# Ledger of designs, part 7: VHH binders against WD repeat-containing protein 38 (WDR38)

Target 1, 314 residues: WD repeat-containing protein 38 (WDR38), of Homo sapiens (Human) (q5jtn6)
Amino acid sequence: MNSGVPATLAVRRVKFFGQHGGEVNSSAFSPDGQMLLTGSEDGCVYGWETRSGQLLWRLGGHTGPVKFCRFSPDGHLFASASCDCTVRLWDVARAKCLRVLKGHQRSVETVSFSPDSRQLASGGWDKRVMLWDVQSGQMLRLLVGHRDSIQSSDFSPTVNCLATGSWDSTVHIWDLRMVTPAVSHQALEGHSANISCLCYSASGLLASGSWDKTIHIWKPTTSSLLIQLKGHVTWVKSIAFSPDELWLASAGYSRMVKVWDCNTGKCLETLKGVLDVAHTCAFTPDGKILVSGAADQTRRQISRTSKSPRDPQT
Short names: E, the ipSAE of ESMFold2; O, the ipSAE of OpenDDE; V2, 0.75 times the mean of E and O plus 0.25 times the DockQ between their complexes.

## First folded at step 1 (VHH)

Design f8 (framework vhh_brivekimig_d4; at its last look DockQ between E and O 0.04; V2 from the best seeds 0.00; counts 0 for: pae O 7.3 > 2, placed apart)
Fold by ESMFold2-Fast, scan of step 1:
Structure f8 (fold): chain B 314 residues (1-314), chain A 120 residues (1-120)
Amino acid sequence: as target 1 above (314 residues)
Amino acid sequence: EVQLVESGGGVVQPGGSLRLSCAASGFTFSSYAMSWVRQAPGKGPEWVSSISGSGRSTLYADSVKGRFTISRDNSKNTLYLQMNSLRPEDTALYYCAKLPEYSSGYFDYSSQGTLVTVSS
């Protein structure tokens, strides 16, 4: 909410998705919000219809647990990262594996697509970031600099840069604009624990969510911390900017989703649920609906519409 | 099937020390961050400490920071918790887990835990 016109927020919590073989390690919404991906301990990726909660498909192939999954921005592909040390690239419409990306020496913990859907970044316990060509499956670049496992990644929408978050409690911004063999990077310091999630805003601000229970909003161009968001009582699992950048949504390893004012750093709303873990949250492309998906322990579908309360309830 | 077997608990005097062990099997141990969680009599679960899969990075609850040290041996699939300067309020069943911290007071763990009693 800004100016004299109040913003209204419709919040939808998806139904429980319980047909997994083992725990759900990751979930991700399609860009249009119509599908949810879940990555499971059983080595499978599951596709669900967001509205009905119905299983669309179950895809095997990984020989170890799936740790992370994400759709390409164009919605045509998705990627999965696994304990089997591979990344798999999948066609959404055909529900088929297109490529198996081999190179990591340890479990892969994160994948992210470039804005044009042509490149993919992966990272994990071997502390290496690998850039891949989506069409050919060829490894393009190796980025080294983190001191512990890479747990999160996101490409800048405005400049050719990649952000990675790590158990070393730092965010690295990798400058991909130059084609030199050595990739320049800068470290953003301030968190005290694992950087579990990263999200760029449309204008190029970066949010980092941490197991230190805080979210930091950074201006990467100056390496400056703009705002710290404090109020989560557990580790932060997922974050998302609204398309207009007025709000940030965050989900913790608890039954709570929070909505924040990005300008003031105030928690505007805390959405409480049953005894479940909120694995992912995302805004619809028009910014009017916040969708929260919980693939584990959630048994209730709820929806509500509210105005930003501006109530400091944390 | 994931199996976690805790050991090393016992009765100690305030100011004493104990070393807890957790033997893990049924999963790729080095690919997971591991945690210690405790449950005091009549209380909900409390997260104590976590360690990255490599063992390089650690995180502690404020109540144990400076007194407890978490470590792991990936070649033995074993997690450790060295507990120094023990206090009566550290009395609890201690569990190891792959699971993240929960604020709900409910979480799923499949082991019996190891009992730590601190009394004079």
Scores: ipSAE 0.297, ipTM 0.667, lowest interface PAE 4.3, mean pLDDT 81
Fold by ESMFold2, look of step 2:
Structure f8 (fold): chain B 314 residues (1-314), chain A 120 residues (1-120)
Amino acid sequence: as target 1 above (314 residues)
Amino acid sequence: EVQLVESGGGVVQPGGSLRLSCAASGFTFSSYAMSWVRQAPGKGPEWVSSISGSGRSTLYADSVKGRFTISRDNSKNTLYLQMNSLRPEDTALYYCAKLPEYSSGYFDYSSQGTLVTVSS
């Protein structure tokens, strides 16, 4: 239980990660924050140690640009999505490709793991969402309903549901509790542009960020919009809830990171960073914010990390 | 190598029309949303319009909505901007972009853009 006085956002550490053979399209922090993945136009996924900036590995295999990458929640696997129409599953410790998931007919733009790390969702330009069994690599379900590319996804931590966001400006909530091949969904309408990012809170609230420059916070169980967060002057690209759900961090295609009060919708802080595009942001368990993305200073994609709004010193 | 080559600019009277083209090569065109960005003399880049990879979804800046139409032909790897009812304030160097950014930075893959001048 925390009193709602917001901490001043401060940049404590900035690390630069180079040596990519092309533009960086996606980045992701490991669950413990010790590793950073970057997915590149050169078809490789790069693994970095976040504190030192040391390159741990460079993994090829995709025959087209990597569009998205994500760790499993248990940290043992990661997935990559590519313009080559495949998703690849990788073993983090062995740095080895375990599975090539084929089924999409167009570029795959998002991938997400279920909370137990046993399922993977993928979506892209073929307007289809596919669910996969991580251990076997078998496609479990095909979810159809979006009218344009799927660009974002996240699994609910509390209910067996998947959220997907699309260029069609809608969020779909897919109820996965049914074991039938046809899965029903609820559409969350209100955005007027691409749904570029989705994030569930620990209690099951859903935040959606959009190219309409707004963030919506939803209660998916009732399909109701709770709060609209307005104030970004650019497209929203990444979003994260604080662990206590009092705050939301957001970043986009600007050098600005914003922190919002989830209860009132008020923007509490705006910090100017050095990233032109923030591919991801996350709260650490102790309430610090990590942000990574690209900086225009080099024109050669660089990922960066910033610090917590809750602990102004550390 | 990624290449974007703009064409179709020129000098036109206020109220006139132009159609810009952007020829794309070196990447899977249909897998990317595309944008038009313009830069007036002495000003920073201004986002004009975006289109989804399929071509079904479009977005426009308020300054051009109703006057400009973005489209694409994925079989020809070509992006278009139909500009109608042109005004002197539309005078700018126009670029297409594969990774559109709504920022102050100049984002150019060695492209030269195409100049549109609207004057009497």
Scores: ipSAE 0.199, ipTM 0.626, lowest interface PAE 5.5, mean pLDDT 80
Fold by OpenDDE, look of step 2:
Structure f8 (fold): chain B 314 residues (1-314), chain A 120 residues (1-120)
Amino acid sequence: as target 1 above (314 residues)
Amino acid sequence: EVQLVESGGGVVQPGGSLRLSCAASGFTFSSYAMSWVRQAPGKGPEWVSSISGSGRSTLYADSVKGRFTISRDNSKNTLYLQMNSLRPEDTALYYCAKLPEYSSGYFDYSSQGTLVTVSS
């Protein structure tokens, strides 16, 4: 069991994306890491080539700031959420809006795709979670239970469940298998402040980040808190599991990126980035950490942290 | 310390006009996009309008489009909201917000805002 010494993460490349007409609120990497989406206060979503930093397209349509964007797991679609109370579904290849999802009564703050890319969930300030059919654009379910704004959502990769994080400091696990109009939820309590982000691991663990400066790793099936990660000095903004689920990356509002051991709960590495606010953290399939966020009002910086493989000392 | 001070609120009749101001200090004003947000009693915050740092780009909520105009004077570190054709549904506490703080979900409620009441 080669206790592989966590390869020292180094910031390798910082790219600036400066063509936005407004502040960037959200960023998302494609599943393969080759494309970056950015949602802006100017109401547009931008597509970028991650490596070159080249702008591929600018997509307008929203009549309010884009608050959140995310790719579908298959990489063919992406969705954007806006203050205009709508969600837009887009074709990546065609750079075209396919659907405008209407139903929310307030700003939509988060969107997530089901693992099979057939369903979309959205949540926002109306304290409602909506489940949408991607193909038809129809609302399938309305999930009500949170007492404050929904700020994050993610589908379980293993079970037909949806997790939502709210400013009510709770995570709700919605069992989508239930045919009854009233979808039952389990509430995960433990955070003492707003939940800002959450993500599932490949095996079905759930991590949540909060303004209480902590990250919780849960076992949703038992509604159990497994580990609390402490070390951030500011609000947690973004979190992501590594593909092998050995590591968790987190970014806060303090230009700090932390890498955690998921088993021990120990912080393995702290990286000082150049970003003022990290919007998203992601792992590439090869184990690299991508961080995107705002460095200044005019310059978006994507920092790539690569795990340098230990050169085998021959 | 970043300070935002809203002013210009009041009581107006439907169809009336108001001009809100936000005095900004503690940061390089021209480097930041700014927004107006409002909160009606018992409701969550609602985005109203945004303006880029340079003032070249503006965006409006559908509910206020054509009626409200956002502007800024960077030489005075002041953000403005001209509100015309006011409606009862515009009644709210109005706040100015600095981006990216607002966009990040952080809203500093330390500001008192300025109250706009539209009543017959």
Scores: ipSAE 0.016, ipTM 0.381, lowest interface PAE 7.3, mean pLDDT 85
ESMFold2 (binder alone), look of step 2: mean pLDDT 81; pTM 0.812

Design g1 (framework vhh_8cml_1)
Fold by ESMFold2-Fast, scan of step 1:
Formats: sequence, structure tokens, C-alpha cells
Structure g1 (fold): chain B 314 residues (1-314), chain A 124 residues (1-124)
Amino acid sequence: as target 1 above (314 residues)
Amino acid sequence: EVQLVESGGGLVQPGGSLRLSCAASGRTFSSYAMGWFRQAPGQEREFVALISWSGGSTDYSDSAKGRFTISRDNAKNTVYLQMNSLKPEDTGVYFCAADRSYYLPTSEYEYDYWGQGTQVTVSS
């Protein structure tokens, strides 16, 4: 039979230079692909038209570096996470801040929206996960359990659960279906380094990408590891499931994007580009094209930071 | 839509330099990402360099990094490839290509418009 992977699989890249006031920490595509967000060390979020490369707006407000940004699934809002210990909720069409979410005690490193766009999760160096009501800006729940900084998050599309990934090398699955004041959770163990990215499949499988150079595909309902994907030579930075769940794309701190068979764990393709860091990767709705987004500071060598990732905990 | 014409090719000794030019017809040039590809005798076409429509982003193949520089002048509807420290393995027909995509494609199959090519020979 047919392999399920097209004979020709295209990788399209977006790379922007020169208009940021510092290095770019995060990039995210809008759900329709027409806009790219970038979060910068200068504390600003930049909005770009993907087709033209034109800067649409530059939004100040954060008083420290922006570490992460993500659109709501409905495309109406985006969220930014910052070293200033806040999350900001923004209106896309009006390009204005709607809410400043205060509660974190240290840098916020990740944000994610629930599938209905009504809730937001945030996490960072204070080891706390906070759930927020998007409409009111009120903190709904505090989730405690990670032993180190929280670096990644994603909501389940099928059940009311949140996954978080941490420098403690575990994934926590938080059960938001419980009506009790305390949220139950379970730890998925197996990685040996920071879990930098997480992605749920449409059916509720979870992929975790790590600085240990591996990707794990889990079945969260049974807490079981289904497949280990080995082959990256550098830290894994971003991952995405194809819409039909047959493939997973991954990008690392290298010029390669890999495509994996989710059933066999086999690397089907290694797609080489001349750009280094891919901040995001995504499949088109038909699954035929991989889109890899990177912004300013995509030079081959990644500079060491002056701060240890563990400094905020000591 | 654009028509592309390459120039600047020729015979050069190893270690020498050449500057290739690609002239575009029409007012749409500034809307296109531009790439350079080459093809050696008996080989597939390979990516060399690219530049975004604004000139704000560039990328190079591993063999071209540090030796080649791509640039553009939107006022003159021209893209350039400055080639330094040329080697015999750089010999081939060099093609200019234009893409309307907002992505920076390195695959030849993603480009909309192509020139006819200009021969570069690196030989003593």
C-alpha cells in the first residue's frame, strides 16, 4: 500500500529580521496562518502579516522580556507571558491589551488556551500552574506539584485535562474534571531533561519533546508510554501532530525538521533547511505541508544565557 | 508576474570572485522572495541562496555560507549574488528564481518564475 506520506513534502519557513528591539524568544501562527506573533526581549509583542512579511503592529506593555505567545483557538485573542511575572491577554483585531493577569511570583514561561478559548493556563519559574478565566481575567485554580520550572503546556482537545512539562523532567496531567478544590494530577516519567514542548493529538494522545533529544508519545488515560522517537541530535524545540494523527513533525536547535510515523516510531523524513532554530512547526489542514516559523536571532549558534534555568528556585 | 534575466557569469580561476545579477521586468519585483540555484553537469539543481522581498532575511546553503552574499536593490528591480573564494565545485549554470510566497523556500519546486541561467566556470 501507499506510505501515507506524500512523495514530495514541502517545508515552508517564515524568517523576520531587524525590527525587534532584542532577540526573539517565541513565535506563533494564528489558527488561519495569516498572522505571525513574535515575543521579544524588549518586552514587546510584534504582529506580522505572514504573506507580505509586513509589520502590522508593535505592542508594548510588558516591563520585562516576553517569553511566550500564543493565539486563542478561535483567533480573536492572544496571550503573552513575561519575565515581568504577568500574562497579558490581547485583542487581535484592535491590537490592544484587555487584561493583565497577576499572580505569578517569577518569570512566566508558557501559556496555553483551552479548546473553547474560554480558559488560559500559565506556568513558569515559580513552579505553579495557574488557570484563568479569559472573559473576566480571574484566577480559577492554582495547580501545585512540579519540582522545577514549568516550560510547556497544552490542553487536551477531548477531555478537560491540562498537560504541563517541566525542568523536573516530568509531564503532569492535571484532571480539571474534578469538582473538588484540589486538582488531581499524575506524573509521566521517562525523560531525562527539560520538557520544552507538548502537543495533544486530536484523539487525546500526548507528545512531549525534550532537551534529552527524544520525543515521547503517551496515552494519558493509562499513563503509558506508547513510543519513543529517537534521532534528534540537538534539543527538541517544537512538535506538532498532523490533523489525521498519522504523523508528527518536530524541530530542534538544528536546521532539521523531522517527520515521524506515530504508529511505528520510525523517522520517515528528515527535511533540511539552512535556518537554525524553528520556534514553531505546524501542518496545513490537508497535512501536505509543514510550516516552520522562526523570527530574529535564528543564527546557527545559540548563545548561553548568563542565568542558570535553576537560579529562580534557589 | 515577472520575467528574470541573469548576467555576470563567466570563467574564473580558483580563489577568484564573480558577481551575478538577476534583472526583473515589471513593478511586482518588490513583492517576491528571490533565490539562486545552480546545476552542475549531470547533477540535480541545488539551492544556493535566498533573500526575502524586503531584503530583511537571507539564507544560504552550507557550501555558500561565508563565501557568497545575496542582496537586492528594489529600486533597480535587481537581485545580486556576490561569489568569493570560488572553487572548481562551484562550476555550473546559475538560475535566478522568484516566489510570491511569504515563506522562504529552498526547494526549486516552490518557486513561481525562473530565469534561463548563466554559466559559471571555475577552472585554471
Scores: ipSAE 0.000, ipTM 0.114, lowest interface PAE 20.6, mean pLDDT 78

Design g2 (framework vhh_7aqx_2)
Fold by ESMFold2-Fast, scan of step 1:
Structure g2 (fold): chain B 314 residues (1-314), chain A 122 residues (1-122)
Amino acid sequence: as target 1 above (314 residues)
Amino acid sequence: QVQLQESGGGLVQAGGSLRLSCTTSGRTFSSYAFSWFRQAPGEEREFVGAISWSGGSTDYADSVKGRFTISRDNAKNTFYLQMNSLKTEDTAVYYCAAGRLYTLSESDYDYWGQGTQVTVSS
C-alpha cells in the first residue's frame, strides 16, 4: 500500500434479482455514486439507487443482450453496447433513449465516454473502433488496427488517448491528438489471451484484465509493463481502480472478487459469493465501498474453452 | 439541473442591432447544445438558431440567416445571439434553450429560459 491517507473499505454485494433477468454483463456507478447501472443478457439496462438497492428503472429497447454500459462523466447520459449491433445513448433523468447509433456490423462489446462527455468510443466483433459525437450521434472517426474482436475500452483521464483491448491479446493506445485522418497507435503486448476489461487510474496508469488469468498494470506513456497481478484461477471479467489508486478490484468467471495492492502486486483479500456465478465489481466514487454484482443463480457457469467472439460471455 | 437566464433584450429601431445573452448555471455547460427560439404575439414559437457543444456547428432559420450569429463562451457559461439589421418582423419574445442533442426541434430541448422581449420599431 502507498503511504497516502487510507480509505475505509466496505464491501456490499448487490444481487440483481429479476423475474426475467439473465446474467449481468456490465456494471458502473454514476459519477456522484448515487446510482448503479447494470447491463443484462435480457437486453435491458437497469438503474439502481446505490444506498437502498432499489430499482429506479428498467429500460428495454435493445433486441439482443446488453454487453456493456457506462455513465457519461457529467452524469447526464449513459451508453449501452449490445449484441444487436447498436450503441444506445440514454437520458439519465428522463430514463429514455435519445439515440440509436448504427454502424457496427456485428455485436458491440464495449463503449466508453471521453472525460468531457462530448465523445464516445465503441468496439466489438467487427474489429472496428468507432468514435461518435455524443450530441449529434455522428460517427467522427474509424480506428483500425486490431486483429480480432475488441472487447474493452477506456479513455485516458489525463491525455487525449483511448485504450482498447482485444481477443488478439493486445491493448492499443490510440492517440486522438492527431489532426490527420489516420490515428497513430501503440500496441501493448504481454497478455496471452483475450483482454476482457480495461480501466485507467486517475493518474493515467492502465490496468488490463485477461482470460489468461492475469491483470497487467501499464504505464501507457512509455508502453511499459509496471506490475503483473497473478492469482485468479479463471478468466478475469471486470476490474476497477479505487479512486485513490491504492487498490484494484477484480472479478473472475467464478465466485471470486479479489482486492489487490497496486504498489506491491499482492492480493490482499479474496471475496467469495455464496453462489457459483460470474460477478462484476466497481468502487464508489469516494472509494469507501466496493460493490460486486451477480446474475440470477440459475446461470452459474461459463465455459473457459469457448474462444468464439459470438458466444455470450456474461 | 440547468437554469437559463436571458439578457440583452429591449427596444431598437429597424436597421439596428442587439446582442442577447443566455447565462447557464451548472457544471455541464460544455456538454450542451444551445438554441434560440422566438415567439411573436399570437404566433407559434419558431426556431432561430442553434450551436453545438463544440461550437463547430451552427444552424439558422432562413428568415434570420446572414443577419443573426449564434456563439458560445464556455469559460463564462454563456451563449449569445448577435442580431444585426433588425426588422419589425423580428419583434418577439426570445427564449434560450439547452439540450443534450444538437437539433432544430423545440421538443428535444429540456431547459428553457423565461424569455426576453425584443421590440423593433420602424
Scores: ipSAE 0.000, ipTM 0.232, lowest interface PAE 17.8, mean pLDDT 79

Design g3 (framework vhh_8cml_1)
Fold by ESMFold2-Fast, scan of step 1:
Structure g3 (fold): chain B 314 residues (1-314), chain A 124 residues (1-124)
Amino acid sequence: as target 1 above (314 residues)
Amino acid sequence: EVQLVESGGGLVQPGGSLRLSCAASGFTFDDYAMGWFRQAPGQEREFVALISRSGGSTDYSDSAKGRFTISRDNAKNTVYLQMNSLKPEDTGVYFCAARPGSYWYTSPEEYDYWGQGTQVTVSS
């Protein structure tokens, strides 16, 4: 037991970002926090300056709604996933599409970058996880095992593994270290609904957020549930670990952000008064400030996804 | 102390059905993923079906998909394999196997505990 108190957590910046052509399905901060990326029902990706809230660019190309978007860890690229069954890779500085990744047979619901920014994982309603080489656009591996749509993904920062979350209520941990005909994987069971968001901690703990209104913190190496966070009154949308792993932030569809003690499972703070449900949350590198953003979203996404799993219109 | 005991094998005609059972003892059954493997004469053990710790997730070999169903009863420490539309190619010794955690592996070497097997013969 160490004698000393962790730095006091300061909560800063809840921002509302302006007009979109239709509802916002996804939002993500750049690694440096200077940009917010939003994916819209109109098939466009929007880039915003975080400090000013000003629109920097609007990018068309997808022929269906954009369901998810994420920056590469190096900040040079971003990826978008769409109901048009494609993933697009974009150059941030040039604001241009570099590649269209084709292979999915149904709407793509999630994308994530490896820590070195060289690989990308995608998943969606065809129940397939596809691993791609970012530079070449080649599909490296097809990962099969989920029984329903894949809705969330995140790469481990410490080992060569990918986590995916699904409407089948499981998290799969895929071991990417072995080159075999079958990819070894493990299922983390315990959620009772869609696994909408996933986040690895710096040490390799995994948090999963669910439409069952709970957040689970797992130790993937032992498939052990360490703690269950209860208190959200609606579906969990986004989660983030503090860098020191003492706290977790979560955002739900009810326009609130919660901060949790990862050791006790107690909710330390509930932040209310945000205008919309498309929240993202992130900690500063020193862990002392929680930053959250909100995008313009009418909640039509909730009514479309509150039923039994169905393929979106392409 | 750990024991897996298979039962339900036998002789059946093509198109017939069999239900295999595997009774487990000596370990905490609901902490283990369970699999069924088979071995034809002169071949190595091959994957047939697997089931997660809770029973919420299953997987099948291409040859078993649509014909076989794996299930488990954690209260009875038993895993089952319902085999329908049996073919002569399904003939072999069927083994029950256990591994800790919720890992899905189709390689026999990934399983810690094995039963002695039960003979399934599909012949006219």
Scores: ipSAE 0.000, ipTM 0.115, lowest interface PAE 20.6, mean pLDDT 80

Design g4 (framework vhh_7aqx_2)
Fold by ESMFold2-Fast, scan of step 1:
Structure g4 (fold): chain B 314 residues (1-314), chain A 123 residues (1-123)
Amino acid sequence: as target 1 above (314 residues)
Amino acid sequence: QVQLQESGGGLVQAGGSLRLSCTTSGFTFSDYAFSWFRQAPGEEREFVGAISWSGGSTDYADSVKGRFTISRDNAKNTFYLQMNSLKTEDTAVYYCAASRGLYYTRESDYDYWGQGTQVTVSS
């Protein structure tokens, strides 16, 4: 049991310069850690070399803001979710769009890959979770149960389950082990606002981050709340477990990143971000570096505080 | 131990048909996408066709579209290449390959390979 941040955990502050046409909504590392992916309000996905910070490519195609992006676990593909109501699947090596997944009727806010890279889940403002076959681009299943917009998702690494987080303030755990047309699910209650981010740990614990300024760590098998992390002064926007599960990193609207002890629930460190917006945080795949950074925002944001994730038309 | 074993190769006359089989063991068959590659003497190995892990998607090289069909039988842990309207230029060693999850047109993206089976088309 550790009571302090390890001396071997390094924090890398990365600034992405001027290339984004607006706010960065999402960031993700490739599985090998060599690339960073960012999704932007300008409708583009950007690929960056992690070590040099150099822009490798800029990919257009979406006709609205990119809300979320993530690499497949096998590293060959990535997916992007957009306000244009589509999910796009991209080839990493060729930097080409392979498929446009159509089905959502409103903004898509989240995508996640199954651990085997064969399936993708998407969710958004139409309150629908859609499961897709990655290779064919065909929709496999529609999951219905949330009462408001779906804002976050993550696949369990240990059981065939999907977690989704929503503006209805609940987390739903969907059991994908059944081959029946109906999918069973359970709701985790406790948050009082939008669940903006979700992350499974390697052992199958689930963390949920909320606009209620708290982070909950759950044991999904028993539907038990294990730990409530309190200390953020504004909305929680992003969370990530360290690969060894000793730490959780969280980022909020207040431009600070917090590092938490997952066993004690204590905040070990509060890292002040750069003057630019620091809405995302991520560990490198080896767990040695926590990346905290911001993109230069070039788009006009006259009424930024009136903007709601529930109304991306503004 | 993982094994991929081709069978069904041989000599056939132009215009004829042949069915290749690849029998697999040592892994969960339903988790893998499968492909066929071929190599003529002095040439690079080239992609022939692929089938997704689910069986819901197939892809073919332009030179074989409409003539060759790939299929899989999960109960038998076997996948097939049905070759119709064979041409002399189809003469090659045919290799089966397996990749966990997605199929690819690149050789380097495959996890497991068979040893190859000779197909000779005469006229």
Scores: ipSAE 0.000, ipTM 0.162, lowest interface PAE 15.1, mean pLDDT 81

Design g5 (framework vhh_8cml_1)
Fold by ESMFold2-Fast, scan of step 1:
Order: structure tokens, then sequence, then C-alpha cells
Structure g5 (fold): chain B 314 residues (1-314), chain A 123 residues (1-123)
């Protein structure tokens, strides 16, 4: 059947293959869209050619489940976060581990690269945000303030700031512009559950997706909530701004991908179908194609932290 | 634009075989992922098989696995479905579909469709 997607937007759904040695916890597209990473419960990161679906490499090394993976903006590296309490930095072209970043005392749940690809942020169950130098592997700063596990992160593209989302239901905006011993930060309050995903727009707006089934769009410079997006029936897993910032795509545990008008907060389209759980969504750089990915799995209960509330529907 | 024309359908007895062909017009055939779908009277269209643009990856429905083989010849702008061990429940109109995307998928949102070729499995 033809989908109800806006006429200028094409939607493509990618099915992850069943060669994983366990559940897929995370997926990420390369900046050029030609590669897909998947992080698995088996402790491996898998690299796929998006156009052909060919497995390019399977990388072991982590001694526990991979919880998150992300490419550097320059496309040369990727990072993986694991229950083994480490972050690994990998060379894309060589498919080799360059560094093992040790410092976290519990599972690492999120990693993100600075826009220049020179710094990395990590966070997880130990409630600590660690900022790392990518080239040296040195920890640059420790950011303390969250009251529960850190589950999401993203660097601002316009100012030297980091956003982190947490099980404490807050987003913290960390000001990295100052070299004082204490890092200045502001908490954004409004969500009522885990903040599972964060995405900055090109102009510096921030979207937060939550297990409270809502998406909030914030203006971080004023700490203002601009708009709430309501309509998901289950937890939000992934969000992405279109490059022109007119639309936001969201994916979650309901097998639905939603496209929203960022100005009005109206849900423009709801896409559902043969996908089990949508793990990721992303716009191509030209904004003309929305890509959504799902695990090649029979329907099963989603994995979650022991602290997560039980949704009545699940 | 791609125009698709299916051929090779017909009447066959249970246990028999058929080879379906789909001829594509257009200079960019090798850029397309190709799929086969089928539809019985009064039923919704269902996925049968898919082959990536390069031919390096294939996928099959559970009912087709082990019996059907999808292949392509980019020099001839043609995709094939070899059907073995045919059953009465394989009866339907078989459609060729092309997807012009850089991404792998098995969804029903294909860009171009052929008119279909009838396959009847009956004793």
Amino acid sequence: as target 1 above (314 residues)
Amino acid sequence: EVQLVESGGGLVQPGGSLRLSCAASGRTFSDYAMGWFRQAPGQEREFVALISWSGGRTDYSDSAKGRFTISRDNAKNTVYLQMNSLKPEDTGVYFCAADLTPYWETSYEYDYWGQGTQVTVSS
C-alpha cells in the first residue's frame, strides 16, 4: 500500500539481518548514509552496507552487551558503549579498535562526538558524564549533576555545549565554554520518565524523547520548552530533525514512525507496517528521504534497565 | 523511470517448476533493488523474494524459502524467480517490483510495479 507520507518526503525502511548473536540495542547511520552500525547483546558491533544489506564486518572486543554506537561526524571513526564499563573507539576504514576508554564504574549507555570529531562524551549507570579527547584517549572533564543513570547525549552544533538525558527525567545542558574547575549546567525539567534520546537541530534547538511517550522541543539558550509532541502510544526510542528543521521524525516500541510539524506540533503522518520494533530513524542530508530501521526478529519483549517502569501496554 | 514486464507464468501441476522473468527498461536498472510479490483473488499482496541492487543479498518469505530462488542479470536488465516444488497455495498473480533507494528494504513501498503474470498450480 502507498504510505500517507508528505509528497516531497520518501520513506524507506531497513530490516536488520538475523546474523546478530543477540538483540540489537542500537543502530546508527554513517554521515553519508552508506553504512549502518548495529550494537548487539553479544558484545559485537556489526557494520553493514545500507544499499546492499551486505555485512562488511563483525567486531568483537567488548566483554558485555553493546548498548550504543555512533559515527564521528567526519565519518572516520565510530564509538561503542558497553555494559563492560568501557567505550571503544574504532577506525571505520580499517575496522580496528584504536582505543579502549576506561573510567566508568558501571554500564555505559550513551556516547556522542563533538561536531569537530575531536571530543567524545560518555554516560551511563554510574551517573557520570565523561568528556574524552579522541586522539589521546585522555579524560578531559568529569561532569556530575544527574541523580540517576544517563541514557542519552548530543553535542550542540552551534555552541560548545553538551546535552544529556537521564532516568532522573531531566535534560542537563553542560556549558563547556568555560575552563573553570566546576562545569556550569542547567537542568531542563518537564518529562516524567527516562529521557531515552536527544537530538540537536542545525540551529541549536533540542528535542528530547521519553518513556513518558512525549517529545519536547526546547530552546536551550533560554531553557524554554517550546512545544510538546504527543501521540506515541509507547516509549520513544529515536528522534531526528530534518535538515531544514521543518519536520521531526520519531520511532518507538509501537512499530510506528511518526513525522511531526516542528512549528505546530501536529503529527503529519504515522507510518506502521511489517516492522517489529523501530530502533532508529534518520533523514538523509538533503532531507528528502527518511530511513527507519528495525530488528530482524520475531516479536519479543524489549530489553530495559531494572529501574524502568512497566508500561501498561507492554 | 523504469517499466517492468513479467513473463513465464502459466499452468503447472503440483510438484512442478516455473521460471518467471521480469524485463526492465531503463539505463539505471543496476541501481534498483528488485522484488517479487504475489496476490491471490480476494487476498492482500504478499512478499515473496527480494534481491539487492548488486545481487549480493537476497531475502525470502517463509513459504518461499528452500523452494524459490531469486536472481538477476544486470547486463540483460532482467530479474528472475525460479520456483520449484510448486504447491496449489502458490497460485496467484506474480508481480515484479523495483525500488530506487540507496537503502536495503523488504517493505511494500516499492517505486515501480509490473502488471503481473498469472501462476496456476492445479492437478
Scores: ipSAE 0.000, ipTM 0.138, lowest interface PAE 18.3, mean pLDDT 79

